# VHH binders against a4qp31r305to451: the designs that were tried, part 24

Target 1, 147 residues: a4qp31r305to451
Amino acid sequence: PPGSRLVLMSQVCKQTLAKDSEKLNDVNIKLHRCSEAFIYLLSPLWSVTLDKCRNSTLVLGPVRTSVHIQSCENVRVVCVAGRLTIGGSFNCTIHSLTPTRPLLLPGNASLTLGPFHTQYPTLEDHMASAGLAVVPNLWNQPLLFGV
Key: E = the ipSAE of ESMFold2; O = the ipSAE of OpenDDE; V2 = 0.75 times the mean of E and O plus 0.25 times the DockQ between their complexes.

## First folded at step 18 (VHH; framework vhh_8emy_2)

Design u1 (at its last read DockQ between E and O 0.68; V2 from the best seeds 0.00; counts 0 for: pae E 2.1 > 2)
Fold by OpenDDE, fold request of step 21:
Structure u1 (fold): chain B 147 residues (1-147), chain A 126 residues (1-126)
Amino acid sequence: as target 1 above (147 residues)
Amino acid sequence: QVQLQESGGGLVQPGSSLRLSCAASGFTFSQEWMHWVRQAPGKGPEWVSSISGRGGITTYADSVKGRFSISRDNPSKTLYLQMNSLRPEDSAVYYCARTYEITFHGSKYKTTFDVRGQGTQVTVSS
C-alpha cells in the first residue's frame, strides 16, 4: 500500500541523482549522510527525511505527508509537502509549499525559508495526485517548538 | 540578462481595484513559478501570492485571500495581480519576483530576491 515502502539513500557523495520513475510513487525516502550531492526525485512521494546531510541540494516532487530535515548543514530543499519539520540544522534553505505551518524544532541556526519556485512538466499533475494542488501555502508562518 | 518590470500601480480610494503587471525577460518564463511581494513603509517585504509555471496552481497570503487574484500569460511573458476591494493597509511597493526568501538570524531577519524589478507603488487612501 502507499507509504509502506522505504528507500534509503545513504552516503550519496559528490554526484547527481535524477529520478522520475513510477517506482518512486508514494514511497518513503530517507537520505542519510549525503554530501555534495544534487538529488532530484521528481515523483509524488509519501515522505522524505534528510538526516545529517551536508552541502547538498534536494529537489522533490510533491510529498504527500511530510518532509523532515534533521541535523543538516548547508542543504537546500525545494519541496511541496503536507508538513515540514526542521531541527538541528545549520545554514539550510527551504523553498516550500506547505498547507501546514512549518515546525521548527530546537537546534536550528541560520535558516532560510521561501516559497516553492521550481517547475517541471508533470509537477501540477503530481501535485493534484498528491492532494496538494489546491491548498494554502503557509511557508512563512513557522511554529517554534521547544525553542 | 534576467529582467522583471512591474507596472500598474497608482493612487486609488478604498474599495477600488487595480491590476498590476510584470513583464519578464531573459529566462524561460513558463518554467518558473512567479511571486508577488509587497513592502509597506517601515515594514519588511511581505509575500502576497505565488503561481506555478503553467498557471494551474495559485496561493495567497491570508491578508489578500478573496480579494487578489494572480495570473500569468506565458506567451507574452507577463505576470498579473488583480487587486479588488483595496484597503489602506494594501498600500505598498509591489514587486514581482522569481525567487524570494527570508533568512533568520536570531532576532534579526533578512529578505533576498534573486531578481525583481523596481516595483510599482500602490497607494490606497480616501
Scores: ipSAE 0.924, ipTM 0.952, lowest interface PAE 0.4, mean pLDDT 95
Fold by ESMFold2, look of step 20:
Order: sequence, then C-alpha cells, then structure tokens
Structure u1 (fold): chain B 147 residues (1-147), chain A 126 residues (1-126)
Amino acid sequence: as target 1 above (147 residues)
Amino acid sequence: QVQLQESGGGLVQPGSSLRLSCAASGFTFSQEWMHWVRQAPGKGPEWVSSISGRGGITTYADSVKGRFSISRDNPSKTLYLQMNSLRPEDSAVYYCARTYEITFHGSKYKTTFDVRGQGTQVTVSS
C-alpha cells in the first residue's frame, strides 16, 4: 500500500546515486549520514527524511507528504513537497515548490530558501501522481519557530 | 555571455494593465526555469513569479496571484509578465532572473538574484 515501505539509504559517500525506478513509487525514504554525495531520486515519493547528511546534493521527485531535513550541514535539496520542515541544520540550501509554509525549527544557521528550479522529462506526471500538480508555492513564507 | 533585457514598463493609473517582456540570450532558454523579481525603492528584491522551462508549471507570490500571469515563448527566447489590476504597491523596477534566493541568519535575512539586465520601471500612481 502507498506509504507503507521504507527505504533507508545510509552512508552513501563520495558518489553519485541516481534512481528513477517504479520500485520507489510512494515509498518513504530516509537518507542517513550521507556525505559528499549527489543523490537523485526521480520518482514520486511518499515522504523523505534527511538526517545527519553533509556536503551533499539531493534532487527529489515530488514528495506527496513531507520532506524533513534535520541535523544536516552544507546540503542542497531540490524538491516538490506537500510540507517542508527543517531543523538543526547549517549552511543548507533548499529550492522548493510547496503549498504549505515551510517550518523552520530551532537550531538552523545560514539557511537558504529558493523557488523550485529543476526540470526533468516526467516531472509534471510525477507531480500529478503525488497530488501536487496545480498547487501554490509558499516557499518564501516560512514559519520561524523558536528563532 | 548570459544576457537578459527587460522592457514594457511605464507610468500608469491604478487598475491599469502592463505587459513586461524579457529577451534572453547566451544560455539554453527552454531548459531553465525563469523568474520575475521586483525591487521597490528602499526595499530588498521580492520574488514575483516563476515558470518552468517548458512553461507548464507557473507559481506566484501571494501578493500578485490572480492579477499577474507569467508566460514564455521558447522559440523567440522571450519571457513575459502580464500585470492586471495594478496597485501602487506594485511600483518597482522589474527584473527577469535565472535565480532568486533568501538566506536566513536567525530571524534576519538577505535576498540575492542574478541581475543581468537594467530592469524595467513600473510606476502606479495613486
């Protein structure tokens, strides 16, 4: 069933990883302790958590529910997501299309936000599959909690 | 060399319409998202709208949604902004851009974008 599977990608280091398989459709993704990596997950996803990643770039297909970024350092994320939450992260850049206000939790420093700016051939189909085809973009209206 | 040239601004009354154009060269225009950014006197740059490379996805700032329409013509490498129901608070220099970012340092922030053109002045009198 959608959103019932978890894929853990741990300690992906010094490499480029690109996946667009239907096996990732509607999967929960956790990226843990990745470093110096370029990671492209170009499928419609259910949720994504980045935890303790550093010096890495992540490009996601549209995420139906949420992208949560925690305890990351010098990470760049490009995503379309239902919700976006960022906490405990330093020198991170997130370019997004999200219909809800990004939530900035305590512990962030030097956090950069921008509008979604990436294109790949099946992007619009994936956005429709994730229920995000015709949504507003509130990337520039974060809620600052505890700051 | 990347070049962007804005045009179509002017002095108009509230409620008027204007159509801005942006001529692009020096990069593969159809493969890039493009943005409109505006800057009023004494204010930092403000994101207005974005459009995907193929034109199928458009997004707008809350302050302009329903009144402004972004579009592009990839064969002529031209970006457009149709501005309807103009208000005095829309008065600004308008730029087209390939990037726009807001960097937060605690509760303070800075904005940046890649300024390549002179911009086009839109002035809405009260």
Scores: ipSAE 0.642, ipTM 0.852, lowest interface PAE 1.2, mean pLDDT 90
ESMFold2, look of step 18: ipSAE 0.600; ipTM 0.844
ESMFold2 (binder alone), look of step 18: mean pLDDT 85; pTM 0.857
OpenDDE, look of step 18: ipSAE 0.920; ipTM 0.950
ESMFold2, look of step 19: ipSAE 0.597; ipTM 0.833
ESMFold2 (binder alone), look of step 19: mean pLDDT 81; pTM 0.806
OpenDDE, look of step 19: ipSAE 0.884; ipTM 0.931
ESMFold2 (binder alone), look of step 20: mean pLDDT 86; pTM 0.864
OpenDDE, look of step 20: ipSAE 0.900; ipTM 0.940
ESMFold2, fold request of step 21: ipSAE 0.440, 0.350, 0.547; ipTM 0.753, 0.775, 0.819
ESMFold2 (binder alone), fold request of step 21: mean pLDDT 83, 86, 85; pTM 0.828, 0.861, 0.859
OpenDDE, fold request of step 21: ipSAE 0.922, 0.923; ipTM 0.951, 0.951
ESMFold2, last read: ipSAE 0.465, 0.495, 0.490; ipTM 0.785, 0.798, 0.800
ESMFold2 (binder alone), last read: mean pLDDT 84, 86, 84; pTM 0.833, 0.863, 0.835
OpenDDE, last read: ipSAE 0.922, 0.920, 0.921; ipTM 0.951, 0.949, 0.951

Design u2 (at its last fold request DockQ between E and O 0.71; V2 from the best seeds 0.00; counts 0 for: pae E 2.3 > 2)
Fold by ESMFold2, look of step 20:
Structure u2 (fold): chain B 147 residues (1-147), chain A 126 residues (1-126)
Amino acid sequence: as target 1 above (147 residues)
Amino acid sequence: QVQLQESGGGLVQPGSSLRLSCAASGFTFSQEWMHWVRQAPGKGPEWVSSISGRGGITTYADSVKGRFSISRDNPSKTLYLQMNSLRPEDSAVYYCARTYEITWHGSKYKTTFDVRGQGTQVTVSS
């Protein structure tokens, strides 16, 4: 069933990881303590959490529900997502397409947002699969908690 | 060397239409998302619209949604912005850009984009 599986990617270090398999379709992803990594997960996903990652780049296929970024440092994230939440993160850059206002929780510093700016051949098909094919982009309208 | 040249602006009445063009060179135009950014006097740059390299995905700021349409012609390396139902608050210098970002430092923020052209002035009189 969609959204029933969790894939944990812990301590991916000093490598490039690229996956586009249908086996990742509608999976919950947690990236934990990854460092100096380039991670490409080019499938339609259910949810993604980045926790305590540093010095890394993450490029995601469209995420049906949410992307949550917490306690990250010097991380670049590129995603299409239903919702986007960021907290406790330093020197991070997020380029997104999201139809909801990004939520900026306390503890962020030097946080950079931009519009989604990448592509891969199956991107639009994956956006349709995630229900995000024709949606507004509210990337520039964050809700600033604790400001 | 990346070059972007904006054109098509002018002085118009409220409710009018204009079509802006952006001629691009020095990069693989069809592989990159492009953006329109506008800047009014005394204001920071404001994101207007984005389009994917293939042209299949378009996004718009709330303030222009339903009135503006972004498009591109990859063979001619040209980006367009069709601006309908123009309002005085649309008055600005319009730029096309490959990047646009907003960086927060506490409650304050700053905007950055890759300025390569002179921009094209759009003035909507009252």
Scores: ipSAE 0.650, ipTM 0.842, lowest interface PAE 1.3, mean pLDDT 91
Fold by OpenDDE, fold request of step 21:
Structure u2 (fold): chain B 147 residues (1-147), chain A 126 residues (1-126)
Amino acid sequence: as target 1 above (147 residues)
Amino acid sequence: QVQLQESGGGLVQPGSSLRLSCAASGFTFSQEWMHWVRQAPGKGPEWVSSISGRGGITTYADSVKGRFSISRDNPSKTLYLQMNSLRPEDSAVYYCARTYEITWHGSKYKTTFDVRGQGTQVTVSS
C-alpha cells in the first residue's frame, strides 16, 4: 500500500541523480549522508527524510506527508509537502509550499525559507494526486519547538 | 538578461480595486513560479501570493485571502494581481519576483530576491 515502501539513498556523493519514475510514487525516501549531490525526485512521494546531508540540492515532487530535514549543512531543498520539519541544520535553504506551519526544532542556524518556485511539466498533476493542489502555503509561518 | 517590471499602482480609497501587472523578459516565463511581494514603509518585505508556471496553483497570504487574485498570461509573459476591497494596510510598494527568500538571524531577518522589478506604489487612503 502507499507509504509502505522505503527507499534509502545513502552516501550519494558528488553526483546528480534524476528520477521521475512511477516506481517512486508514494514511497518513503530517506537520504543519508549525501554530499555535493544534486538530487531530483520528480514524482509524488509519501515522505522524505534528509539526515546528515551536506552541500547538496534536492528538488522533490510533492510529498504527501512530511519532509524532515535533520542535521544537514549547506543544503537546498525545494518541495511541496504536507509538513516540514527542520532540526539541527546549518545554512540550509528551503523553498516550500506547505499547508502546515514549518516546525523548527532546536539546533538550527542560518536558516533560509522561501516559497516554492520550481516548475516541471507534471508538477501540478502530481500536486493534485498528492492532495496538495488546493492548500494554503504557510512557508513563512514557522513554529519554534523546544529550546 | 532577466527583467521584471511592475505597473498599475496608484492612490485609491479604501474598498476600491486595483490591478497590478508585471512584465517579464529574459527567461522562460511559463517554466517558473511567480510571486508578489510587498513592502510597506518601515516594514520588511511581505510575501503576498504565488502562482505556478501553468497558473493552475495559487497561494495567498492570510492577509489578502479572499480579496486578492493572482493570475498570469504566459504568451505575453505577464503576471497580474487583482486587488479588491483594498485597505489602508495594503499600502506598499508591490514587487513581482521569480524567487524570494528570508534568512533568519535571531530576531532579525534578511530578504533576498533572485530578480524583481522596481516595484509599483499602491497607496490606500481616505
Scores: ipSAE 0.925, ipTM 0.953, lowest interface PAE 0.4, mean pLDDT 96
ESMFold2, look of step 18: ipSAE 0.543; ipTM 0.798
ESMFold2 (binder alone), look of step 18: mean pLDDT 85; pTM 0.855
OpenDDE, look of step 18: ipSAE 0.920; ipTM 0.950
ESMFold2 (binder alone), look of step 20: mean pLDDT 86; pTM 0.860
OpenDDE, look of step 20: ipSAE 0.885; ipTM 0.933
ESMFold2, fold request of step 21: ipSAE 0.196, 0.471, 0.359; ipTM 0.684, 0.782, 0.731
ESMFold2 (binder alone), fold request of step 21: mean pLDDT 86, 86, 86; pTM 0.865, 0.864, 0.860
OpenDDE, fold request of step 21: ipSAE 0.924, 0.923; ipTM 0.952, 0.952

Design u3 (at its last fold request DockQ between E and O 0.62; V2 from the best seeds 0.00; counts 0 for: pae E 2.3 > 2)
Fold by ESMFold2, look of step 18:
Structure u3 (fold): chain B 147 residues (1-147), chain A 126 residues (1-126)
Amino acid sequence: as target 1 above (147 residues)
Amino acid sequence: QVQLQESGGGLVQPGSSLRLSCAASGFTFSQEWMHWVRQAPGKGPEWVSSISGRGGITTYADSVKGRFSISRDNPSKTLYLQMNSLRPEDSAVYYCARTYELTFHGSKYKTTFDVRGQGTQVTVSS
């Protein structure tokens, strides 16, 4: 069932991880304490949380619900997502396509936002399956809470 | 050497249309997302639209959606912006770019983009 599974990827360090398997379809992903890693999860996903990751690059397939980025340092994230929330993060760069205004929570410093800028062969199909095929991009209209 | 050359601007009345062009060289054009960015006098650069390398995905700022259309011709390495129903607030210098970013420090932000051309002036008066 969509959104019923959680995959925890903890302490992925000093490696490149690339997954595009249908096994990841509609899965909730938590990336925890990853460092010096390049992580490509090129499937339609249900939700993604990045927590306490550093010095890493994450490229995600379209995320149906939300991407939460919290307590990260020097991380680059590329995603298509229904919603985007960032808090407590330093020197992070997020290139996104999101039809809702990104939420910027307290504790961020040197946070860079840009428009979604990658492509892979099945991206458009994955965007359709996630309900994000024809949506506006509000990446540049964040809501700032308590900053 | 990366080169971008914008053209097609002009002075027009409200409700008019213009088609902007951006000639690109010095990089693999078909592999790059491209963006249109505009800058009005006294204002920071404003993102207008983006298009994927293959042209299949387009996105637009709310202020131009439904009126502007971005496209590209990869064989000729040319990016386009069709601008319909022009309004006085669309007046600006228009640039094509490979990057555009906002960097936040607290509630303030700075805008950067990869400026390679002189841009093309669009002026919508009256």
Scores: ipSAE 0.503, ipTM 0.787, lowest interface PAE 2.0, mean pLDDT 90
Fold by OpenDDE, fold request of step 21:
Structure u3 (fold): chain B 147 residues (1-147), chain A 126 residues (1-126)
Amino acid sequence: as target 1 above (147 residues)
Amino acid sequence: QVQLQESGGGLVQPGSSLRLSCAASGFTFSQEWMHWVRQAPGKGPEWVSSISGRGGITTYADSVKGRFSISRDNPSKTLYLQMNSLRPEDSAVYYCARTYELTFHGSKYKTTFDVRGQGTQVTVSS
């Protein structure tokens, strides 16, 4: 069922990964210790987690549930997501469309937020598929938790 | 070079309407989301609205929902903001932008644009 699969991408370093496969649909993605990577996952996804990534750029198709960024440094994330959480991260930039207030967990420093800005040919269809085509964008209304 | 140029601002009474335009050049317009941002005197820039590259997706700040409408014409590379039921608190310089960012440093934040125009002044006053 949707959201039952997990794809782990660990230690992606100094490379560009670009995928737009149907096999990624409604999959949970975990990026672990990626460094100097450019990662494009241009499919509707279930969830995405970035853990201990550095000096990397991530461009995502619509994420049905949540994007979680933890313990990252110098990471840029471009995403449409149901929820956005960021914790323990430094000098990270997130351009997002999210219908819920971003949750800023403890340990962040020098965070940059902006509205979603990237277009690819099937984006709007993917947003509709993910249930995120007609939603508010609360990208600029973060909530501080435990800070 | 990438350029944006806003127009259509003016002095109007409360309850009136204005339509802003933004002429874009120097990039593939239809491949970019576009945004409207406004800055009132003594305040920081405030996000107003966004629209997807093909125009099928639109979002609005709560303060303008139901009153403002964003649209675009990709063949002419023009972004629009229809502003209805204008209020004094809508008075600001309005900018169109390709990218808009808020960088937080403690209790302070800094705004950054990758590209924007000179802006167009909107004044709502009786």
Scores: ipSAE 0.925, ipTM 0.954, lowest interface PAE 0.4, mean pLDDT 96
ESMFold2 (binder alone), look of step 18: mean pLDDT 84; pTM 0.838
OpenDDE, look of step 18: ipSAE 0.922; ipTM 0.953
ESMFold2, fold request of step 21: ipSAE 0.377, 0.434, 0.414; ipTM 0.728, 0.755, 0.738
ESMFold2 (binder alone), fold request of step 21: mean pLDDT 83, 84, 84; pTM 0.827, 0.839, 0.838
OpenDDE, fold request of step 21: ipSAE 0.922, 0.924; ipTM 0.952, 0.953

Design u4 (at its last look DockQ between E and O 0.80; V2 from the best seeds 0.00; counts 0 for: unsure alone 64.2 < 65)
Fold by OpenDDE, look of step 18:
Structure u4 (fold): chain B 147 residues (1-147), chain A 126 residues (1-126)
Amino acid sequence: as target 1 above (147 residues)
Amino acid sequence: QVQLQESGGGLVQPGSSLRLSCAASGFTFRQEWMHWVRQAPGKGPEWVSSISGRGGITTYADSVKGRFSISRDNPSKTLYLQMNSLRPEDSAVYYCARTYEITFHGSTYKTTFDVRGQGTQVTVSS
């Protein structure tokens, strides 16, 4: 069922990874210790977690539930997501469309936020299928917890 | 070579309407989301609205929802902002931008544009 599958991408280093397969539809993605990577996952996803990634760029298709960024450095994330959480991260940039207020957990420094800005051919269809085509964008209204 | 040019601003009374335009050049317009951002005197830049490359997705700040409408014409590479029911608090310089960022440094923040125009002044006053 949707949201039951987990795809772990660990230690993707010094490479470009681009996927737009139906095999990614409604899966949970975890990026672990990626470095100097360009990662494009251009499908409707269930959830995405970035853990201990560095010097990388991540461009995502619409994420139905949440994007979680933890303990990352010099990472750029572009995403449409139901929820966005960021903690323990340094010099990270997130361009997002999110109908809920981003949650900023403790430990962030030099965090950059911006509105979602990336286009690919099937994006709008993916947003519609993910239920994120007609939603507000609260990218600039973060909530600070434990700060 | 990348360039944006805003126009259409002016002095108007509360409740009136204005239509802003932004002429884009130097990049593949239809492959980019576009944004309107405004800055009032003594305040930092405020995000107003965004539109997807094909124009099928639009988003708005709460302060302008129901009053403003963003649109685009990709063949002419032009971005628009229809502003209805204008209020004094809408007074600002309006910019079109390809990207807009806010960087937080503790209790301070910095705004950054990669590309924007000179802006167009909108003044709403009775």
Scores: ipSAE 0.902, ipTM 0.941, lowest interface PAE 0.5, mean pLDDT 95
Fold by ESMFold2, look of step 18:
Structure u4 (fold): chain B 147 residues (1-147), chain A 126 residues (1-126)
Amino acid sequence: as target 1 above (147 residues)
Amino acid sequence: QVQLQESGGGLVQPGSSLRLSCAASGFTFRQEWMHWVRQAPGKGPEWVSSISGRGGITTYADSVKGRFSISRDNPSKTLYLQMNSLRPEDSAVYYCARTYEITFHGSTYKTTFDVRGQGTQVTVSS
């Protein structure tokens, strides 16, 4: 069933990881303590949590529900997501397409937001399967919580 | 080397329409998302609209949604902005750009974008 599986990717370090398998369709992804990594997950996903990652780049296929970024440092994220939440993160850059206001929780410093800017051949098909094909982009209207 | 050149601005009446063009060179235009950014006197740069490389995805700032339409012609490497129902508040220098970012430092922020051209002035009188 969609959204029932969790894939944990822990301590992906000093490598490029690229996946576009249908086995990742509608999966919850947790990326934990990744460092100096380039990670491409080019499938329609259910949710993504990025926790305690540093010096890394993440390019995600469309995420149906949420992308949650917490306690990260020097991380670049490119995503289409139903909802975007960022907390406790330093010197991170997020380029997104999201129909809800990004939620900026306490503990962020030097956080950069930009509009989604990546393309791959099946992107539009993946956006449709995630219910995000025809939505507004509110990337530039964050809601600041606690500051 | 990346080049972007805006044109098509002018002095118009409220309620008028105007079409802006942006000629691009020095990169694979078809593969890049493109953006329109505007800057009014006394204000920081404001993101207006974005379009995907193949043109299938368009997004707009709330202030222009329903009035402006972004498009592109990949064979001619040209980006367009059709502006309808123009208001005095739309008066600004308009730029096309490959990048646009907002950097937050606590509750304050700074905006940056890839300024390659002179921009094109749009002035809506009255």
Scores: ipSAE 0.556, ipTM 0.836, lowest interface PAE 1.7, mean pLDDT 90
ESMFold2 (binder alone), look of step 18: mean pLDDT 78; pTM 0.785

Design u5 (at its last look DockQ between E and O 0.10; V2 from the best seeds 0.00; counts 0 for: pae E 17.6 > 2, placed apart)
Fold by OpenDDE, look of step 18:
Structure u5 (fold): chain B 147 residues (1-147), chain A 126 residues (1-126)
Amino acid sequence: as target 1 above (147 residues)
Amino acid sequence: QVQLQESGGGLVQPGSSLRLSCAASGFTFSKEWMHWVRQAPGKGPEWVSSISGSGGITTYADSVKGRFSISRDNPSKTLYLQMNSLRPEDSAVYYCARTYEITFHGSKYKTTFDVRGQGTQVTVSS
C-alpha cells in the first residue's frame, strides 16, 4: 500500500541522481550522509527524510506527508510538502510550498526559507495526485519548538 | 541580462483597485515560478503571491487572499497582480521576483532577491 515502502539512499557522493519513475510513487525516501550531490526525485512521494547530508541540492516531487531535514549542512531543498521539519542544521536553504507551518526544531543556524520555485512538465499533475494542488503556502510562518 | 520591470502602481483610495504588471526578459519565463513581494516603509519585505510556470497553481499570503489575484501571460512574458479592495496597509513598493529568501540568524533576519525590478509604488490613502 502507499507509504509502506522505504527507499534508502545512503552516501550518494559527488554525483547527479535524477529519477522520475513510477516506482517512486508514494514511497518513503531516506537520504543518509549524501555529499556534494544533486538529487532530483520528480515523482509524488510519501515522505522524505534528509539525515546528515552536506553540500547537496535536492529537488523533490510533491511529498504527501512530510519532509524532515536533520543534521544537515549547506543543503538546498526544493519541495512541495504537507509538512516540513528542520532540526540541527546550518547554512541550509529550503524553498517550499507547505500548507502547514514549518517546524523549526533546536540546533538550526543560518537557515534560509523561500517560496517554492521549480517547474517540471508533470509537476501540477503530481501536485494534484498528492493532494497539494489547491492548498495555502505557509512557508514563511515557521514555528519554533524548543529553540 | 535577466531583467524584471514592474509598473502600474499609484495613489488610490481605500476600496479601489489596481493592476500591476511585470515585464520579464533574459530567461525562459514560462519555466519559472514567479512571485510578488512588497515592502512597506520601516518593514521588511513581505511575500504576497506565487504562480507556477503554466499559471495553473497560485498561492497567496493570508493578508491578501480573496482580494488579490496573480496571473501571467507567457507569450508576452508578463506577470500580473490584480489588487482589489485595497487597504491602507497594502501601501508598499511592490516587486516581482524569480526567487525570494529570508535568512534567519538567531533573532535577526535578512532578505535576498536573485532578481527583481525597481519596484512600483502603491499608496492607499483616503
Scores: ipSAE 0.904, ipTM 0.941, lowest interface PAE 0.4, mean pLDDT 95
Fold by ESMFold2, look of step 18:
Structure u5 (fold): chain B 147 residues (1-147), chain A 126 residues (1-126)
Amino acid sequence: as target 1 above (147 residues)
Amino acid sequence: QVQLQESGGGLVQPGSSLRLSCAASGFTFSKEWMHWVRQAPGKGPEWVSSISGSGGITTYADSVKGRFSISRDNPSKTLYLQMNSLRPEDSAVYYCARTYEITFHGSKYKTTFDVRGQGTQVTVSS
């Protein structure tokens, strides 16, 4: 059943990890305590949580529901997502395509939001699988909550 | 080292015009798509306009289409943004940027804007 599986990637350190496998289709992903990593997950995903990651770059295929970034430092994220939430994060850059306003929770500093400008061969097919369209893109209209 | 230096901002009244400039160095300017991105207080960066390396293709955000014009002068490595009919909602720090590019599985694609300058403040008050 879609959205019923969780893949935990914990303590991925000093590695480049690239996956474009259909095995990850509609999976919930949690990246926990990753450091100095380059992680490319180029599949249509159900949800993604980044927690306590440092000095890393993440490029995600389209995420049907949400991308949640919390307690990260010096992390670059490129994503297409139904919703985007960022909290407690320092020196992070997020380039996104999202039809909802990014939610900025307390504890962020030196946070940069930018537009999604990434393409890979199967991107549009993956967006269709995740139920996401190229418009609207509200990357530049964050909602501040408790800040 | 890549350098981008924005200039030409100022405080103006609604309906006014401004021309922004961006001086570029440290890369092959004529081969790069260039962009303008702006950031208003309390908001994230907003894409404004893009231009191809040759200048032959231009694109604009809907909010500025018909009012703003992007151009470039490749011999002088300078990018421009002509802003006409300015509105209070155009108030922001304006940055020029290159396209960031990463390679995936041997495929090349655009990913993010490479912002390097301090930006130039545009304030439209009424």
Scores: ipSAE 0.000, ipTM 0.112, lowest interface PAE 17.6, mean pLDDT 81
ESMFold2 (binder alone), look of step 18: mean pLDDT 86; pTM 0.866

